VHH binders against Type II methyltransferase M.MthZI (mthZIM). Designs and how they scored, part 4

Target 1, 355 residues: Type II methyltransferase M.MthZI (mthZIM), of Methanothermobacter thermautotrophicus (Methanobacterium thermoformicicum) (p29568)
Amino acid sequence: MKTTHRIYFKNSADMNELKDKSINLVVTSPPYPMVEIWDRLFSELNPKIEETLIDEEDGLRSYNLMHEELEKVWHEVDRVTAPGGVVIINIGDATRKIGKKFQLYPNHVRTIDFFFDRGYQVLPFIIWRKQSNKPTKFMGSGMLPPNAYVTHEHEYILIFRKEGPRQFKTEEERKLRRESAYFWEERNQWFSDVWTDLTGVSQRLNHKNLRKRAAAYPFELAYRLINMYSIMGDWVLDPFLGTGTTMIAAACAGRNSIGYELDHNFKDLIESRINETLKLSNEIVMRRINDHIEFIREKNGKYYSENYKFKVTTRQEQDIRLYYPRTYKKIKNNEFEFFYQEVNPKKERQSKLNI
Key: E = the ipSAE of ESMFold2; O = the ipSAE of OpenDDE; V2 = 0.75 times the mean of E and O plus 0.25 times the DockQ between their complexes.

## First folded at step 1 (VHH)

Design c2 (framework vhh_nb_b201; at its last look DockQ between E and O 0.15; V2 from the best seeds 0.00; counts 0 for: pae O 11.0 > 2, placed apart)
Fold by OpenDDE, look of step 2:
Structure c2 (fold): chain B 355 residues (1-355), chain A 119 residues (1-119)
Amino acid sequence: as target 1 above (355 residues)
Amino acid sequence: QVQLQESGGGLVQAGGSLRLSCAASGSIFSGYAMGWYRQAPGKEREFVATISYGGSTYYADSVKGRFTISRDNAKNTVYLQMNSLKPEDTAVYYCAAYPEWGSYSHDYWGQGTQVTVSS
């Protein structure tokens, strides 16, 4: 098994490298409108944004202008997403004081509206909480009514499906789908509407000269979503690649990936992370297997995996195949191939004991 | 609050050596890769080196063979040994922490330390 990964260092408002309807899954986190760390980025895209933010102190106008820039990317996302494809956007609302006015800017609502209006099926989204290290956890939390406001600490994982459920017409596709199944206990955890086990800290990079403040979401977030809403061999797109988390997660999950990033300075970092992840990729699948083994010890599984020689909860789990990238090759300056091996729990345990 | 604090910067002559340190506070050290970046005046920030939690290293071509990145997990500290320094190495050096794998979500940056190499 092999997967391909491509990186384009350019604005994802133009994905001319991608064919229409060529992507099975989009997993991304854009810069959040009205979050201060992204003001410069948005202003570079449209100078009017800076004018409205700084000179006019018009938060609403700024908000709209920023979303107009994102919507250029979403148009391309729509173009390249295949029928039955899924678009997943991690996004947070912004709470900000512009001038003398404090309010929440509902980024998740604006994003939902965009895709809903274009005929996507809006699926139940997931809320997850970031561990906020903000010293001002209690901004506006005076003890006197009515002017206090709720502390905003969660983000949204928005999920959109294009043109109904995906169809699998060939036996090969059906086989891949069966092999791409997840464990029952994973399903139970992952398909919860609230994730409480992910940790993320928003740090304001105080450095004046840092062009791109990379807001990275957790690897686990991307990894879960990819396993939930794609099968092995699918193409995953991230129009805001950043440090490469989505790509790494796709590679670890046996999916192809394409990423766009504005800042070419991320190249070395992404390549470094690719190399590092390769060394740890086996640990990811082993963790899944070990977690399952622990789970099934406590629970009586009704079915049996012949491949891994353990019990599972449902019939759909019987064909699960877990692969990890063993090696990779840089094919081009912006293209990587990963080569996979199936996990062997017995052999791997023995190797660790001998070290 | 998770903080990265750089130290060890300064003025050095060409051909000399410096050792930078970055101390990480909080629980971010485990599961994070650590890296060094640098920014020279009028230039963009560039990658220098990275080290995984397990000790895998990667270097920019411009520093390969001269710089060595290492980490002490017990001390929550990452180091950059810089040998054979050149004037072109003059920059503000930034420590970074970023997710390697797992449930870690955010990139962290230090405030930077100035390194000046005189001819």
Scores: ipSAE 0.007, ipTM 0.253, lowest interface PAE 11.0, mean pLDDT 87
Fold by ESMFold2-Fast, scan of step 1:
Structure c2 (fold): chain B 355 residues (1-355), chain A 119 residues (1-119)
Amino acid sequence: as target 1 above (355 residues)
Amino acid sequence: QVQLQESGGGLVQAGGSLRLSCAASGSIFSGYAMGWYRQAPGKEREFVATISYGGSTYYADSVKGRFTISRDNAKNTVYLQMNSLKPEDTAVYYCAAYPEWGSYSHDYWGQGTQVTVSS
């Protein structure tokens, strides 16, 4: 098994390197319109935006112009996404005062409207609650009604499907689909429409856990979504690649990837992340297996894995195969190939017992 | 708005140590990864080290084992402990802040601090 990963250092409003209908899954988190940290980026893309924010103090016009920039990318996403393909966009809404007006700018609504208008099916989407603690800073009149404002504590993981359910027309595709299955208990955890278990940074983690933390919560988000909405060997696209989280998650899941990123400064950071992740790639897969073995230990499972001979809850889990990248090869400055080893739960378990 | 200010640069002899600090002002620090980059005369800017808000760290091969990045989230400050310095480490060191998932570019850069390692 081998996967290919490419990074294009250019604006994803033009993805001419990609053929129509060539991508099975898009997983991305774009810059958020009207969130202040992104003002510089949007103004560099369209200088009129800075004029609307500062000179005109027209928040609605700023919001519309920022989304017009994102929609150039969404048009390309639409072109390259194959029928049956899924587009997943993690996006937060913004609360902001422009001039004398405070309001929420509903980025998720504008994003939904774009894909709705293009005939996509909006699937049940996920509310990701990043904060579990009550904030200490409040907007509006604090404790005095009616001019106090609700605290915004979540982001949206929007899920869009193109044309309809993906078809698996060949026996090879159907076999690969079965091998790409997830465990019953993973299904029950991952397909909740509210995610509270992947919160922002917690001081409750001890220093050893923090040092061994190969995957920040962004990695785990991408890793889950890739396993939920693609099969091994699929091509995953991230038009806002940044530090490479989607690419690295795809590699760990046995999927190919393509990313777009404007900033060449991320190149060496991404390579460093690849090297660190490879050291922990076996642990990522073994955590899934060990969690499964613990789950099934007291269950009267009717079925067992054909490949690994442990018990499973359903017939659909019998053909699961789990791989992890052991090595990679840089074939060009912007192109990587990962090479895989299939997990061996029996030998891994014995190794841990011997140390 | 986030502003980044570096400090701790200076002149040091080969084999010596320096600790750089990067203080972030503003209220958006908690959503950011923080990194150090450097630029030597006549060369392009290169990656040195990064740390997520959760503490995950990544290093360039050239500094691994010699440099340690850490952060104090209560003080909105990131540190780069540089040990066993070499003349090749001579550069202007820049602090950067960026989101951990998705982005077109690094959002915030500091002004830089000069590190000079003499033979």
Scores: ipSAE 0.375, ipTM 0.743, lowest interface PAE 4.0, mean pLDDT 84
Fold by ESMFold2, look of step 2:
Structure c2 (fold): chain B 355 residues (1-355), chain A 119 residues (1-119)
Amino acid sequence: as target 1 above (355 residues)
Amino acid sequence: QVQLQESGGGLVQAGGSLRLSCAASGSIFSGYAMGWYRQAPGKEREFVATISYGGSTYYADSVKGRFTISRDNAKNTVYLQMNSLKPEDTAVYYCAAYPEWGSYSHDYWGQGTQVTVSS
């Protein structure tokens, strides 16, 4: 098994390298309109934004212009997404004072409207409560009503589907889908409509893992979503690739990927991250098996993994296959092929114990 | 406004050490990866090292084992400890900050600090 991974160093408002309807899954986190850390980036994309933000102090116009820049990318995402494809956008709203006016700028609403108006099905999505110690909270009048403000601490993981449920028409496709299944307890954990620090459903039951999962963000976020909404061999796109997180997560999950990044300075960093992640790739994938073995130890299940002989909860888990990237090669500038090995749960668990 | 200020550069003999510091404005340091790049005269700017907000580190092959990046989130400061310096390490060193996910082309750069390694 092998996967292909390409990086295009250019503005993703133009993705003409990609054919129409060629992408199965988009997983991305864009710059967030009206969040201060992104002001310079948006102003460099469209100099009018700096004028509206600073000189005019026009929050509504600034918000609209910033979204117009993102919508150039969303138009290309729509073009390249295949029928039944899924688009996942992690985005937060902004709370911000412009001039004398404080308000929330509802980025998630504008993003939902874009895709909903274009016929996408908005699927149940995830509210991600990401606690941070922000330097300033907008309290308004504090303890004095009615001019105090709620503290804003969440982001959205929006999930859109194009043209209805994906079809798997050949037996080969159906087999690959079955092999790409996730464990029952992973479903319970991952498919929760509220996530706190990437522990989802299990956070209420195991507080000691919270800091570990938070420290693994953002890889864990992308990796989970890729496993939830794609099958092995699918094409995953990130139009805001950055440091390469989505691409690296796709490689670890046995998916092909394409990323767009305007800043060529990320090239060497992405390659460094690929090299370091490859060294840990077996452990990343084996964590899922080890967690499952611990979970199933005391459960009285009727089904077994056909490939690995441990118990599973449901018949849908019987054909699960897990692969990890063992090596890669550079095909040409900014294109990589990864080569995979199937996990060997008995041997790999013994190797860790014997170190 | 967000700013990065480097310090700690200078002239050093081959085999010596320097420690660079980069002080960052408050909110930029929270949630950002921080890194060091360098540019020698007449050459392209090149990656040196990056540290994530959570502490994961990545290095260019040319500096691996000799340079160590670290951060103190309470002081909004990132450090680059440079040991076993070579004349090839001579460059202007730039601190950079960029989001850990959702990054785009326009991140923050400092003004640079000169490091000169003489034989």
Scores: ipSAE 0.148, ipTM 0.666, lowest interface PAE 6.2, mean pLDDT 84
ESMFold2 (binder alone), look of step 2: mean pLDDT 83; pTM 0.848

Design c3 (framework vhh_nb_b201)
Fold by ESMFold2-Fast, scan of step 1:
Structure c3 (fold): chain B 355 residues (1-355), chain A 119 residues (1-119)
Amino acid sequence: as target 1 above (355 residues)
Amino acid sequence: QVQLQESGGGLVQAGGSLRLSCAASGYTFSDYYMGWYRQAPGKEREFVATIDTGGSTYYADSVKGRFTISRDNAKNTVYLQMNSLKPEDTAVYYCAAEDSYYRGWFDYWGQGTQVTVSS
């Protein structure tokens, strides 16, 4: 098994490198309209935005222009997404005071409207709650009603499906789908519409250091979504690649990927992250297996994995096959190939005897 | 980690009997399938007998009716009672512990005990 990964350092408003209907899954987190850290990036894409941000009465115009820039990318996403394909966008709403007016700018609504208008099914989506231990920062008049404001604690992982459920018409596709299955307990954790376990709060709990070392955030977020909404060998697109998280997660999951990023300075960082992740790729898969073994002990699973002979909860889990990238090769300045080894849980567990 | 230590091997005449013991330490013994394997010089390791967490037993055809596997969870010990021994039973006998969630894959092995059957 081999996967291909390409990075284009250009604006994803034009993805001419990609053919129509060639992408099975999009996983991305765009720059958020009206969040101040992204003002410069949006103004570089459209200089009129800077002018509207200076005018303290023009917040809604700034919001609209920023979304018009994102929608150029969403038009390309729509063109390249295959029928039955899924588009996943992690996006936060912005709270901001422009002039004398404080309000929330509902980025998730504008994003939903775009895909709704283009005929996508909006699937039940996920609220990603970034828990804080003690909120000490308040907006408005603090303890005095009515001019105190609710703290915004979550982002949205929006999920859109093109045309309808994906069909698997060949024996090879159905076999690969079964081999790409997740564990029953992973299903119950991942398909909750509220995620609270992927938060920075657990980073303050040093006794979880060994567990956190193998599951980098937001790597784990991308890794879950890729396993939930694609099969091995699928093409995953991230039009706002940044530091390469989606690409690296796709490689760890046995999926191909394509990423777009405006800032060429991320190239060396992405290559560094690839090398670091390869050292941990076996640990990522073994963590899933070890978590499964721990879970199934208490549940007393009824079925057995065909490939690994451990107990599983359902028949659909019996054909699971797990791979990790062992090596990679740089084919061109912007293209990488990953080469895989199938996990051997018995051999990996035996290594504990050589402590 | 489970550590396994075999005892009870030795020299015996054809038609005789031996009882092998395997003492386990670490982890919860009752969660493991326990088994015996053997290896004669120049041959591959072969399956002899296993006992699951519920006490069900399984034997290789070559030893059925002659060998009996049993376990004592209170003592963290598994036993192999070998009757009607034959020269072809000569081998190093290994105790193995298999996490019951990896059936057919023994994660822990003892160092072995020699059994020699004279003609």
Scores: ipSAE 0.000, ipTM 0.138, lowest interface PAE 18.2, mean pLDDT 82

Design c4 (framework vhh_nb_b201)
Fold by ESMFold2-Fast, scan of step 1:
Structure c4 (fold): chain B 355 residues (1-355), chain A 119 residues (1-119)
Amino acid sequence: as target 1 above (355 residues)
Amino acid sequence: QVQLQESGGGLVQAGGSLRLSCAASGFTVSDNYMGWYRQAPGKEREFVATIYRGGSTYYADSVKGRFTISRDNAKNTVYLQMNSLKPEDTAVYYCARGYEYSSGYLDYWGQGTQVTVSS
């Protein structure tokens, strides 16, 4: 088993390196319009934004111009996404005072409108409520009505499907789909439309410059979505790669990936994260196996995995196969190949018991 | 009730110009993404240009620098100004609500207007 991973340090408004209909899954978190940390990025992409936002104090026009920049990327995402492919965008709305007006800028609505207007099916999406590490959460006049505002504590994981349900026409595709299945208890955790168990990455980062352009989401969020909406060997795209979370999660899940990132300064960090993750890649799949073994011990599982010699809840779980990246090779300055080993629960559990 | 009606097509010599109009009824063009597409004899329908709700524009590489998409919100009309026309621009031009680059869907299409560019 081998997967390929490519990084392009350029604006994803032009993804000419990618052929039409070549991508199975998009998982990304763009810079958020009207969130102040991203003002400079948007103004560098379109200088009119700085004039509109700062000189004219026109929040609505600034919001529209910022989304027009993102929509250049979404046009490319539409071009490269294959029929039956899924586009997943984690995006937060912005609360901000521009001039005399405080309001929420509904980034998720504009994003939904873009894909809905292009004929995508909007699938049930996820509200991601992440805990804030703030001592005070009040906005407006605090305890006095009516000018106080509710605290904004969630983001949206928007899910769009192109053309319709993915078809698996060959026996090979159907077999690979079965091998890419998730455990029953994982499904019950992952397919909730409200996620409250994942904290934002910014709470754990202590790097000064990276905090300013904080990672969009944690590894576990990307890893879940990739397992939920793709199969092994699929091509995963992140047009706003940042610190490399989507690429690393795809590699850990046995999927190929392509990432675009405007800031070349992320290159060394991404490579460092790849190396650190490889040291722990076996632990990621072993955690899934150990969690399953513990879960099934107390349950009366009716089916059996011949691959791993344990009980499972459903027939679909019997064909699950789990791989982890063992090594990687740098093929070009921007291209990596990962090489895999199938997990062996007996060997790994034997080692654990010997500790 | 929703209708898109194209006009302004015709025969023009290479190097010439044409301005296409798309009159919309039943909805407001400024609240929607509007686009122009074309289909040449024996070819698949292809994207030409789009104008976003906020007024920004996006063009196919083959027409960038030669074609300009615009709108008149008061007239609820979208335009395609075509300059430096080439024989390969010969096609039926369609106005559409929404945007399609590869396999996205469009809510509504006009009937099309023929553009013929002679060598």
Scores: ipSAE 0.000, ipTM 0.114, lowest interface PAE 21.1, mean pLDDT 82

Design c5 (framework vhh_nb_b201)
Fold by ESMFold2-Fast, scan of step 1:
Structure c5 (fold): chain B 355 residues (1-355), chain A 121 residues (1-121)
Amino acid sequence: as target 1 above (355 residues)
Amino acid sequence: QVQLQESGGGLVQAGGSLRLSCAASGRIFSSYTMGWYRQAPGKEREFVATITSGDSTYYADSVKGRFTISRDNAKNTVYLQMNSLKPEDTAVYYCAADLRYGTSWSEYDYWGQGTQVTVSS
């Protein structure tokens, strides 16, 4: 098993390296319009944004201009996404005071509208609720009604499907689909429309949690979405690659990837993250197996995995195969190949007993 | 594990036609994007046509309306029907296969050995 990963250090408003209808999964988190950290980036893309935002203090016009820049990328995403393909966009709304007006800028609505208007099916999407590390003050008039404002505590993981359900026409594709299945208990955790278990900072301690974690966020978010909406060997696109989280998650899940990133300075960070993740890649997949073994002991599963010699809850889980990247090669300055090893549950059981 | 073998090249007069065939080995032929490229002496290899696993076709501007790419998944074969041939079409024609979505046309995984097409004026 081998996967290929490419990074293009350029604006994803032009993805001419990619053919029309060639991508089947997009997973990305763009810069958020009207969130102050991104003001400079948007103003560099369109200098009129700085004039409108700072000089004119026109929040609505600034919001529209920022989304026009993102929509250049969404037009390219639409062009490259194949029928049956899925586009997943993690986006937060912005609460902000421009001049004398405080309001929410509903980024998720504008994003939904773009894909809905282009004929995509809007699938049930996920509210990702994460705790900020407690704001130092309340917004508005504190304890006095009516000029006090609710705390904004969530982001949206928007899910769009192009045309209709993906078809698997060859026996090889159907086999890979079966091997790419998730466990019944993973399905029950991942396919909730509210995610509260991925808290943005240090995870909660319990009496058996030894701080030994194989995956860190936002890695786990990308990893879940890739497993939910693609099969092994698929190509995953992230037009706002940043520090490489989607690429690394795709590699850990046995998927190929393509990423676009404006800032070439992220190159060394991405390569560093690849090296660190490879050291933990076995533990990432072994956690999935170990959690399954623990779960199935209590449930007396009806079906059996011949691959791993353990019970499973459903027939669809019988063909699951789990791989982790063992090594990689840098083929070009912008291209990496990962090479895989299949998991061994016998070693996982021994390791758990010896910890 | 995909092996590609081209056939059907040869010498033809301007205005004539040739049909190139590319036979592929491997059980996953129907999953591949198949393409044709050509290389004239002293020039870089250039794109001619592709056909995706979903039967979408793409052509270079120089061959649009004259060339037609097609595939027969039962025979594991891709074809290039070349009509109204010009001396400028003289080149070695290569068959290429790519399993992957999201790659550029020039970055195919597997290449054939090539077949010579010569168009006399």
Scores: ipSAE 0.000, ipTM 0.111, lowest interface PAE 20.1, mean pLDDT 81

Design c6 (framework vhh_nb_b201)
Fold by ESMFold2-Fast, scan of step 1:
Structure c6 (fold): chain B 355 residues (1-355), chain A 119 residues (1-119)
Amino acid sequence: as target 1 above (355 residues)
Amino acid sequence: QVQLQESGGGLVQAGGSLRLSCAASGFTFSEYAMGWYRQAPGKEREFVATISRGGNTYYADSVKGRFTISRDNAKNTVYLQMNSLKPEDTAVYYCAKTYDEYYGPFDYWGQGTQVTVSS
């Protein structure tokens, strides 16, 4: 098994490198309209935004103009997403005072409306409540009604499906789908509509300046979503790649990926993260195996995996195969190929000894 | 980091006894099964005994009735009491951390301790 990963350092409002209907899954977190950290980026894309936001103090028009910039990307996402493909957008709403007016800018609503209007099914989506490292603060009039405001503590992981359920018409496709299955206990954890167990930035990254970016999300979030909404060998797209989290998670899950990023300064960081992850790639898969073995000991599973010689809860889990990237090659300045090894749960976990 | 340190090996005459100890650190000892495995020259590493987090014990047929595995969670230590030793018991003995006595010690191994049984 081999996967291909490409990075384009350009505006994803034009993804001419990608043919129509070529992408199976989009996982991304865009710059959030009306979140102050992103004002400069949006104003560089459209100078009218700075004029409207700063000079005229017109929050609603600024909100609309920022979403118009994102919608140029969503039009490209729509073009490249295959029938049965899924588009996943992690987005936060913004609370902000513009001039004298405080309000919430409902970014998730505008994003839902875009895909809903284009005939996508809105699937049940996830509320991601990040673990807060900040003390609780009050907004508005403190203890006095009615002018106090509730604290906004969550983001949305919006999930859209194109044209309907994906079809698997060949036995080869159905076999790969079965091999791409997740464990019953993973399904019960991952398919909750509330996630509270993930922090907003990768612990391995731990970069102060990057932690200030609202759109940064952890490896585990991308890794779960990729395993939930694609099969091995699928093409995953992130039009707002940033530090490369989606690409690295796709590689760890045996999926191909393509990322777009405006800031060329992320290139070295992405390559460094690829190298770091390869040293721990066996650990990621062995963690899933060990968690399963621990779970199934008490469960008294009714089915058996011949591949790994352990019990499982359901018939669908019997064909699970887990691979990790062992090596990679840089094929071009913007293209990497990963090569895989199937996990053997009876071998020593050598990666544990190296960290 | 996970560390497993074996001790208690050595030279012993056939019919003698040895007690192996394995001091563990870097993980919550009481939450894992612990095991002993051995490797003789030119042979694959083989199962000897495991003890579950709940205290259930399992033994290879070749050592059943002669060896006893035990644990002390307060000391983060697992023991292997070896009685009626035979020349066939000569091997490097490894302590292991594992989740399941059926799959064996693929999570982490100690450095090993040599047991030699003569005559």
Scores: ipSAE 0.000, ipTM 0.104, lowest interface PAE 20.4, mean pLDDT 82

Design c7 (framework vhh_nb_b201)
Fold by ESMFold2-Fast, scan of step 1:
Structure c7 (fold): chain B 355 residues (1-355), chain A 121 residues (1-121)
Amino acid sequence: as target 1 above (355 residues)
Amino acid sequence: QVQLQESGGGLVQAGGSLRLSCAASGSTFSYYSMGWYRQAPGKEREFVATITYGGSTYYADSVKGRFTISRDNAKNTVYLQMNSLKPEDTAVYYCAAHEGWYTSPEEYDYWGQGTQVTVSS
């Protein structure tokens, strides 16, 4: 098994490197309109934004102009996404006072409207309530009604599907789909419409470093979504790649990826993250297997995995196959290939007993 | 997990300067976006500045042109150079870190214990 990963250091408003209908899954988190930290980035993309924010104090116009910049990327996303493909956008709304007017800027609504108007099906989406040690902040008139405002504590993981359900027309595709299945208990965890703790509170010495790395909020988010909405060998796109989390998660899940990022300085960081992740990549799939073995011990599964010699809850889980990237090669300045090994639960469990 | 420890706070006269340092220990500092927040007595925690791994910087309007954020990844340290200090800058200053895709102030996951800055009139 082999996957290919490409990074383009350019603005994703133009993805001419990608053919129409070539991408199976988009997983991304764009800069958030009207969140102050992104003002400079949006103003550099369109100088009118600085004028509307500072000189005119026009929040609504600024909001619209920022979304117009994002929509240049969404038009490209639409062009490259294959029929049956899924577009997943993690986005937060912004609360902000501009001039004398305080309001919430509903970034998720504008994003939904874009894809809905383009004929996408809006699938049930996820509210992600982030874990943080920062103190609760208050907005408005403190304890005095009616000018006190609720706190904003969540982001949205919006899920859009192009044209309709993906079809698997060949026996090869159907076999690969079965092998890409997830465990019953993973389905019950991942397909909740509210995510409050992506990493859980599970403390296990055998998985301490792996849970810490995989439980890095962006990695685990991307890893779950990639497993939920694609099959092995699919092409995953992140038009706002940043530190490379989507690419690394795709590689760990046996999917190909393409990322776009404006800052070329992230290149060395991404390569460093790849090397660090590869040292622990087998432990990511072993975590899934060990969690399954622990779960099924209590559940008394009805079906059996011949490949891994353990019980499973459903017939569909019998064909699950799990791979991890063992090595990679840099093929070009911007292109990497990952090479895989299938997990051996018996051998890997014996190795862990010695620790 | 990363642990953050601020230093460099103290008492300074209006018009003076201070440099705050935030030392990070643990794992993956190079992957974090780093920021500074402050909290004055009786007020909410306020954003001051942030720096991404790539070096992009963003500032609150109240400190633009006076404060400069920088980082040294080799030393796992982020700095806040504070010039032309005003009594209104008196606050406890907190260092914050976020491991993630892109940064926003709301996304910081790790916080230091804070360092007091007092600016006399």
Scores: ipSAE 0.000, ipTM 0.133, lowest interface PAE 19.7, mean pLDDT 80

